VH-VL binders against q17rb8r558to768. Designs and how they scored, part 10

Target 1, 211 residues: q17rb8r558to768
Amino acid sequence: TAELSHLTKNVPIFVCTMAYPTVPCPLHVFEPRYRLMIRRSIQTGTKQFGMCVSDTQNSFADYGCMLQIRNVHFLPDGRSVVDTVGGKRFRVLKRGMKDGYCTADIEYLEDVKVENEDEIKNLRELHDLVYSQACSWFQNLRDRFRSQILQHFGSMPEREENLQAAPNGPAWCWWLLAVLPVDPRYQLSVLSMKSLKERLTKIQHILTYFS

## First folded at step 22 (VH-VL)

Design t30a
Fold by OpenDDE, look of step 22:
Structure t30a (fold): chain C 211 residues (1-211), chain A 122 residues (1-122), chain B 108 residues (1-108)
Amino acid sequence: as target 1 above (211 residues)
Amino acid sequence: QVQLVQSGSELKKPGASVKVSCKASGYTFTNYAMNWVRQAPGQGLEWMGWINTWTGNPTYAQGFTGRFVFSLDTSVSTASLQISSLKAEDTAVYYCARDILGATYDSYFDYWGQGTTVTVSS
Amino acid sequence: SYVLTQPPSVSVAPGKTARITCGGNNIGSKSVHWYQQKPGQAPVLVIYYDSKRPSGIPERFSGSNSGNTATLTISGVEAGDEADYYCQVWDSSSDHYVFGGGTKLTVL
């Protein structure tokens, strides 16, 4: 299981939307190439593939997120509904193709830890501030929009005591990034960041705009 | 396809008012800020300010307060610039430009209107 | 206020490489964006975030940013590249977008 989680060569890439760590990403798969990809992912036991947004110049973006298949519902006509959740972030090192779908050699991203006590304190303060802003933003949304978010993404994750426990930082940040109606290019920039402070700062700017 | 279509050229007398419109299409209007940029004849680009299409709040650059008013009609995805008490020095091409997040530390203008020429002459 | 400095003009022969500079105090710590404006047309984004190309922009266009200078590089210059080029940054101190003065690129 651990070996499968570290797949970095010829990773199958689903080119579609943004995906984020810990965030559910349900997919309706109808294209033959992706049907094949999903089947292979299950058969090989990896149950994982990469998600990247499209890029007109490079086929797909330089950064993405692994998706873990939790469940697959096959429809009689060959389509499938795939229940996935975001895993590790990655940077694309090399692009390829296999039987009609894109592949990539990738490098996983992890946050750089802050070791200085003062910096940790400042980070905590920033985190708490942005979290409160996020809560406020969400609470002030129209009921319809809030309901749609909850239905699709679930509830906003709670604050974590240890901000640096996970390699991708707090889960609520990714949840928020996923629900904010900001341009994917900007979301992508946040996804690529290895600094929690930088992510929080950008998220705060997004919140400011939508508040 | 993202498009910003501005209103036609204007010829005005000093002291008059003008309203330039910018109609957006091909994207969700309220998810992107709108900026205004002025370009006097033979001169460079000058940022005038921006309007938050989500909140409707305008922000004006230094030198563009008072006579300049940004507004929205979200029902038709249109941003507008109104200039009152026009002066000869207001003669310029005015551009609307889409901003991916508004006036933030790492935002940029990815789409521009075709520009509206405003000529102020006695 | 934050100031961006560009050369007023740059000349280059067809097929050669043009380099347009944008100077600013510690500009390397900022994100620099570049716009192309052909005569009688609206500006077009050609580089964003220092070195990224929007869709539809040829690979001949590239950007770099370090220290006090950002550079737009156009390799294999074509007649159609003749235009004014503007650099842009966001200045957090003033909360203003700032444009350079523009550089007229002439293809000889």
Scores: ipSAE 0.681, ipTM 0.871, lowest interface PAE 0.8, mean pLDDT 94
Fold by OpenDDE, fold request of step 23:
Structure t30a (fold): chain C 211 residues (1-211), chain A 122 residues (1-122), chain B 108 residues (1-108)
Amino acid sequence: as target 1 above (211 residues)
Amino acid sequence: QVQLVQSGSELKKPGASVKVSCKASGYTFTNYAMNWVRQAPGQGLEWMGWINTWTGNPTYAQGFTGRFVFSLDTSVSTASLQISSLKAEDTAVYYCARDILGATYDSYFDYWGQGTTVTVSS
Amino acid sequence: SYVLTQPPSVSVAPGKTARITCGGNNIGSKSVHWYQQKPGQAPVLVIYYDSKRPSGIPERFSGSNSGNTATLTISGVEAGDEADYYCQVWDSSSDHYVFGGGTKLTVL
């Protein structure tokens, strides 16, 4: 499974919506090309594919997120409900096509670690501040909207002790990005960032707008 | 399809007031900030400020405080610009422009109104 | 205040390549956006995030941004490309959107 997690060549790409690390992404698959893609992913044992939003220039965006298949329910009419969760972020290096669905050569994105103690301290402070703002934002949402978010995305992940333990940073940031009603183009810009500080800064701006 | 439709041209006397409207359609109005841009005859684009469509809070650029007022009517997805105590130098085309977020990092204007010409003449 | 500098005019023959520059202090660290404005019309977004094209904008339009200069490139210029072009950035220091002075592109 570790070897499969490093799939970087001819990665099948599902072109649909934004996906984020650690965030569940349930899919209803009805198009034949994607049905084929899902079946192949299962048969080959990879159980992974990339998710990208559509792009006017290149068919799909330059950045995306891998999705791990957790479960597939095949329907009698050929459709499938696929339970997936976000994995690694990636940048597209080369685009291709296979039997009707898009493929890509990719490189995985990881956050650049901050080593300076003062910078780490500042990052922690920013993180805690934005987290607090996120909590406040969520608590102040209308009950109906809050319930919908919880139903679809689950609860906001807790803060992590080590902000730099995961290559994608804290999970709550991605959860928040997924639930905020911000334009996908802006979300994509955040997804592509390798600086936690920069992501937090953008997220804070989003929160500020919607507060 | 996203559309911003502005009110018609205005001819006013100095000292009068004018209100320009911008009606949005084709998207969730409150999820995108609205900007106002001025363009004097033969001149370039000048950012006037923006209004948060989620909170209703306006922010004015330097030089556009006092006589300029941004407002919203969210029930009809409309942003408005009011200019009071009009001066000859206020003669310009005024544009509303949708912001993909709200006057922040890496944001831009993806849709524009057709513009409203305001002429101030004695 | 942050300032964006554009040449007032650029002339190009049909079929040739036009380059419109936008100068700014360390502009390469900012996201630059470009708008096209034809006479008597509203501005239209043609490039965002330095090099991204919105839907409906032809491939002839491209953008780059590095150092102190952003550039809008229009290859295979057509008569219909004659317009004013404006660059734009968000300046975090002043909390303002800033436009360049605009460049009039003339197709000879």
Scores: ipSAE 0.823, ipTM 0.919, lowest interface PAE 0.6, mean pLDDT 95
Fold by ESMFold2, fold request of step 23:
Structure t30a (fold): chain C 211 residues (1-211), chain A 122 residues (1-122), chain B 108 residues (1-108)
Amino acid sequence: as target 1 above (211 residues)
Amino acid sequence: QVQLVQSGSELKKPGASVKVSCKASGYTFTNYAMNWVRQAPGQGLEWMGWINTWTGNPTYAQGFTGRFVFSLDTSVSTASLQISSLKAEDTAVYYCARDILGATYDSYFDYWGQGTTVTVSS
Amino acid sequence: SYVLTQPPSVSVAPGKTARITCGGNNIGSKSVHWYQQKPGQAPVLVIYYDSKRPSGIPERFSGSNSGNTATLTISGVEAGDEADYYCQVWDSSSDHYVFGGGTKLTVL
């Protein structure tokens, strides 16, 4: 239900890796605390939890992404194979703990839409330029690396007619951020952005480095 | 964790060449840019340029074209600075310094090598 | 190209607050990073993106950036804070990193 999908209080947090909207995030879970957390999310029907990277000063980062559970396979030895996909981005408002795993009160993030006609034109031009650069980068990869990306992440999502319609912006941006080997601090900065223009600019810098 | 270990100090005569190496460890070398910074005796820091460790393409600050060459050996995670036709004014401490995406974007140097002193005298 | 101006030296009594300035045309629109260099040592990042502290830097170190001036502030100054301090920006017009001339902090 929609209420269960918009959890904001005492949200269970898996502290591990970066996750992004629309991007699959397969997990191998063996730690008792996270096995418990996953079982609880299934039992309560929420079927989601937050994913954040660790932070040396605050235990985990101030921004993260909700993961929606698609499938869970509980192995006889207690390990779990969890198939998830990224949902909404969030900002951490308050940190907590429950039975050894982290929790948070959160605020969901959405992009701020640009409505000025000149700004929309400039945004479209930037989008098309960076998308073309991303396609070129992907096609210029060696066949082995391109095949590995296709196997683990699937094809790059197609460009969208209304680039501001989705609350997190175009899906291809998040796919690209997931496959490029950039520093987590840079990735986290992009995850936190509510400006599509700024996100595209930062993605362009990554593409320029790796091209 | 992240370490940048530079080669030892060098004493050279004018007209000679020197190669300063910077060996990286604790991270994926080709995912981060490498910069070179010069500090002449009693003076401040001077950015010399950077090398893209993924492509191998160097970029030189104004005044550092010609005699200064940045290079890589990615098999041993090492960046190098070669200075040819040494002059007395090349006497300085040379640092390697890491950033995320190089000088095409607003960034900072999060890790530095210990510095290599190059002395050029007759 | 873009110029950063720092005072050559600043003196401050132990326990007091040191303020080291970095002047530049419209520097408030740029991100400013600060490095500490003790004698005979490599520089160490102490502030990045105007006001953020890397892990291991005491809360006594803080930064601000507005208008034409960025400031590194060290409260409760200790003898161990004696060093040269450099500000640094990225100059978008040249794609160059630019350092200020450095400020020697003396704790008397």
Scores: ipSAE 0.675, ipTM 0.855, lowest interface PAE 1.3, mean pLDDT 92
Fold by ESMFold2, fold request of step 23:
Structure t30a (fold): chain C 211 residues (1-211), chain A 122 residues (1-122), chain B 108 residues (1-108)
Amino acid sequence: as target 1 above (211 residues)
Amino acid sequence: QVQLVQSGSELKKPGASVKVSCKASGYTFTNYAMNWVRQAPGQGLEWMGWINTWTGNPTYAQGFTGRFVFSLDTSVSTASLQISSLKAEDTAVYYCARDILGATYDSYFDYWGQGTTVTVSS
Amino acid sequence: SYVLTQPPSVSVAPGKTARITCGGNNIGSKSVHWYQQKPGQAPVLVIYYDSKRPSGIPERFSGSNSGNTATLTISGVEAGDEADYYCQVWDSSSDHYVFGGGTKLTVL
């Protein structure tokens, strides 16, 4: 089943919202085509589908995030309540259709690791600065807004000792991108990045604006 | 739909003041930066600076730090440009223009107001 | 401060391809954005980040950027494309947005 977890051809695509690695993405699904898509993923054991935002020129964006199904409740009223969490990011190579839902051939993305000693030092310094800025932003929120974030997204993930160990970089970066109210085009740009330095820089710009 | 609607044309004498307003609709006003752009008669576009709509903090381009004041009224989703001690050289069309996070990174203006003509003559 | 240079005018026959240049020192390391301004109207974004089209801009508009020159290309030019065209960048050294002087496209 591990081989099935690395789907790259005719991957089922849910066209809806932004999704991010490690971030929960709860869904209420009512359309028969998407209920079928999800049921198939469960029955075949893959328990995954791609999430992409819509795009006026190409039906859906060129980048997205796989969602791992954690739990599904099929309701009598025709809805499905689907509990998912973001996994691997991907680039869309080719678009298709199956039984009314979108599919794609995809290429998985992961960060390019920095190996130069001076660059690693600079990356750590930038990371610690931006993380501190994020903590300050979160601590300055009104209690009601902070509580809503905690309820829907959980706590901001703690900083990680090895910044480059995870294929998508630190989880707190994705959590923060999910909770900050920045334009979807900016969000999609950050999702597509393979440089942790670039991601941290973009996140810093968002924090600076909203601080 | 995103829309920026500016106040009407103004005819002023030298030494007077003018306030140009820009009312935004179709999006969350405080989530996007607002810029001001000047276009003198027969000339090109000139960036004047921007205002952070979340914090209210203005930033002015070189040459626009003295007589030009950017301000906000977030309760009505409105940015304003005030020009004091008007000079003949201030005769221009003034545009508001939206960007995502302001002039702190590589960005562009996705939506523009229709422009407000300010004419300064004796 | 950073300077962008555009030709004052470009003429092209209907159905042919217009190329409008934007020159700047090492502009290929920057992202270039393009605006169309028809007489008496506000500018409208037609290309951003060198080559991307916003929603509603036809495929015949395209852009490129390398070295010291960025280019806006309009294929199959129509009379309705007559306008002034401006390039724009962000200058990281000053935190300023910078416009080119503009190019008047005439369709003859």
Scores: ipSAE 0.645, ipTM 0.843, lowest interface PAE 1.3, mean pLDDT 92

Design t30a
Fold by OpenDDE, fold request of step 23:
Structure t30a (fold): chain C 211 residues (1-211), chain A 122 residues (1-122), chain B 108 residues (1-108)
Amino acid sequence: as target 1 above (211 residues)
Amino acid sequence: QVQLVQSGSELKKPGASVKVSCKASGYTFTNYAMNWVRQAPGQGLEWMGWINTWTGNPTYAQGFTGRFVFSLDTSVSTASLQISSLKAEDTAVYYCARDILGATYDSYFDYWGQGTTVTVSS
Amino acid sequence: SYVLTQPPSVSVAPGKTARITCGGNNIGSKSVHWYQQKPGQAPVLVIYYDSKRPSGIPERFSGSNSGNTATLTISGVEAGDEADYYCQVWDSSSDHYVFGGGTKLTVL
């Protein structure tokens, strides 16, 4: 499983929506090309594929997130419901095609760690502040049409003690990014960042905007 | 390990005041809204309102304005309900219940306190 | 004010399937949540967002919601399922949570 998690060549790409680390991404697959893609992912044992939003110039965006298949429900008519969760972020190096679906050579993204003690302290303070602001924002949400957020994404993850333990930083940041009512292009910019401080700063701006 | 522990039963006379506390543990207190629900003897559940645990802003349901006050002590992860000028009809079990969204969004109460019985009698 | 209507009582034999309904105007457009309350105890969430089960709730509990009726279904009813069941929604027009009147489930 660990070995397969480092797939970087000819990665199948599902072109649809934004995906984020640790965030569930359920899919209803009905297109033949993607049915094939999912089937192959299972048969080969990788159980992974990339998710990217569409791009008018390049077919799909330069950044995306790997999705781990947790479960697949095959329907009699050939459709499938796929239970997936976000894994590693990636940058697209090369685009390709295989039997009707997109592929890519990719490079995985990881956060750059902060080593300076003062910077770590400042990062913690910023993190805690933005987390609190996020909580406030979420509790004041007034959108009848977004009532399914919890159904699809679950509750906001708790704060983590070690902010730099995971290569993608705290999970709650990605959850929040997924549920924020902002343009996918803006979300994509945050996804591509390798600095937790930068992500937190952008998230804070968004929260301030909606406050 | 999420727990909501409420204060003990209360016996009060009409006109008195009572304060029911709800101490939260096992999660970040300010990450979830807190609701209050009343249940009169032999009756159903009645939503009283909610409080934003980050801002401290309370919202009261119709029929629960004036004598009912929601408050917080975030330092000890505690929400409180105060009822003043108690009446016989205030006799009920009062529950605190956790809510991720508050009453501005479709949501549910995933954890409840054990309830506090308040009896108002002459 | 939005109103939820539940039957006051439902009886079912052990091993059979109990269905508890919750009626409301266009309730199918809302998210319905269900709570179980046993005598002398606090309510327990058994279904949320129409059909989702919290951790620890048996699979024999299920929910559906369409049109003007939401339904809590309990298959293979056990004696321990005897309780009051409440449906709950959020009313966007008033920003209020609303409970149904509750249904007493009796296991015969």
Scores: ipSAE 0.016, ipTM 0.546, lowest interface PAE 9.8, mean pLDDT 91
Fold by ESMFold2, fold request of step 23:
Structure t30a (fold): chain C 211 residues (1-211), chain A 122 residues (1-122), chain B 108 residues (1-108)
Amino acid sequence: as target 1 above (211 residues)
Amino acid sequence: QVQLVQSGSELKKPGASVKVSCKASGYTFTNYAMNWVRQAPGQGLEWMGWINTWTGNPTYAQGFTGRFVFSLDTSVSTASLQISSLKAEDTAVYYCARDILGATYDSYFDYWGQGTTVTVSS
Amino acid sequence: SYVLTQPPSVSVAPGKTARITCGGNNIGSKSVHWYQQKPGQAPVLVIYYDSKRPSGIPERFSGSNSGNTATLTISGVEAGDEADYYCQVWDSSSDHYVFGGGTKLTVL
């Protein structure tokens, strides 16, 4: 079922790591505040919370990604294993606190669609070029490294027939950003972008460096 | 706690060689590009080029394509600048400086080494 | 190759506002980064991507970029702000980083 309530106010925020649309984000949760936060998310039926990286000036970053809870396993030692996947991207408008965990008022981000025929053609050409570069990079990885990526992140998503159908653009872009070890400031910059052209350009720069 | 610590100052004669080292700590060395910047006495900053710490591939700015060699030792998180056939005009402070993905996009230098003074005099 | 032009020096009284310019052909289409270098020290990043401030840089440092001019602005200038200031861009045609010639800020 679709999300009920369309959460934008006092959204619970897990401050830990980068998360991306469509990308699994498995968590090992041991802190009482986050165990409470997750329990509340399940009990209320929302089954989601925001994920943001920490920030030295503002406690957590100005952009993040909602995580959808797929499964929770409570372990005998008091830890929880939480299976999540990335959903909508957001920008933080206001920061708050509840029972030891962060909260935020947020606005969701979506890509701005390109409608001009020449621009759509140029976007398709750029997409196909960068996708080919990503495939080449992945195929040139050492077998052990490629196997570790497949184990931890799964296979690279196949390209989509309509590049602009999804509100966050092609899934393979986010998978690639999750796998490549680029600086969090660069990752956050890409997460915040509403232009698929700009995202593809930034991804191309990452591929160039690690190829 | 990102730090770039460079080797000590050098006094050399024309025709000699020098190797300036830059040891990185507090981050994963191979995930960030390393740049070299020259500053002659009383002059401004001059970008010399960069080395891709993941692939080991150097790129040299115009005018630095001969006697200047960038290299790495990733086992000790160290980038090096070798200058051969030293000339008096090579007298300068040499800085290492980190950026995110190198000179293939619009980027900046977030951390700098303290500088190494190389003096070439007869 | 792409050229950045800075005034050689700027003088400002304590407590006043310093403005250091960086001129370049259509520099407004580029991202401009600024560095402070005190005598005998390495450069320090003070502004990146035209107007963003790294951690530890006071709010009185700000930046702007439009047309053919980028500007570093320092409000409430203090004696400790005396330094050389460099602008820097990436030139896409050459894949080179380019520095301006530097501006010596004097606080009188």
Scores: ipSAE 0.620, ipTM 0.841, lowest interface PAE 1.5, mean pLDDT 92

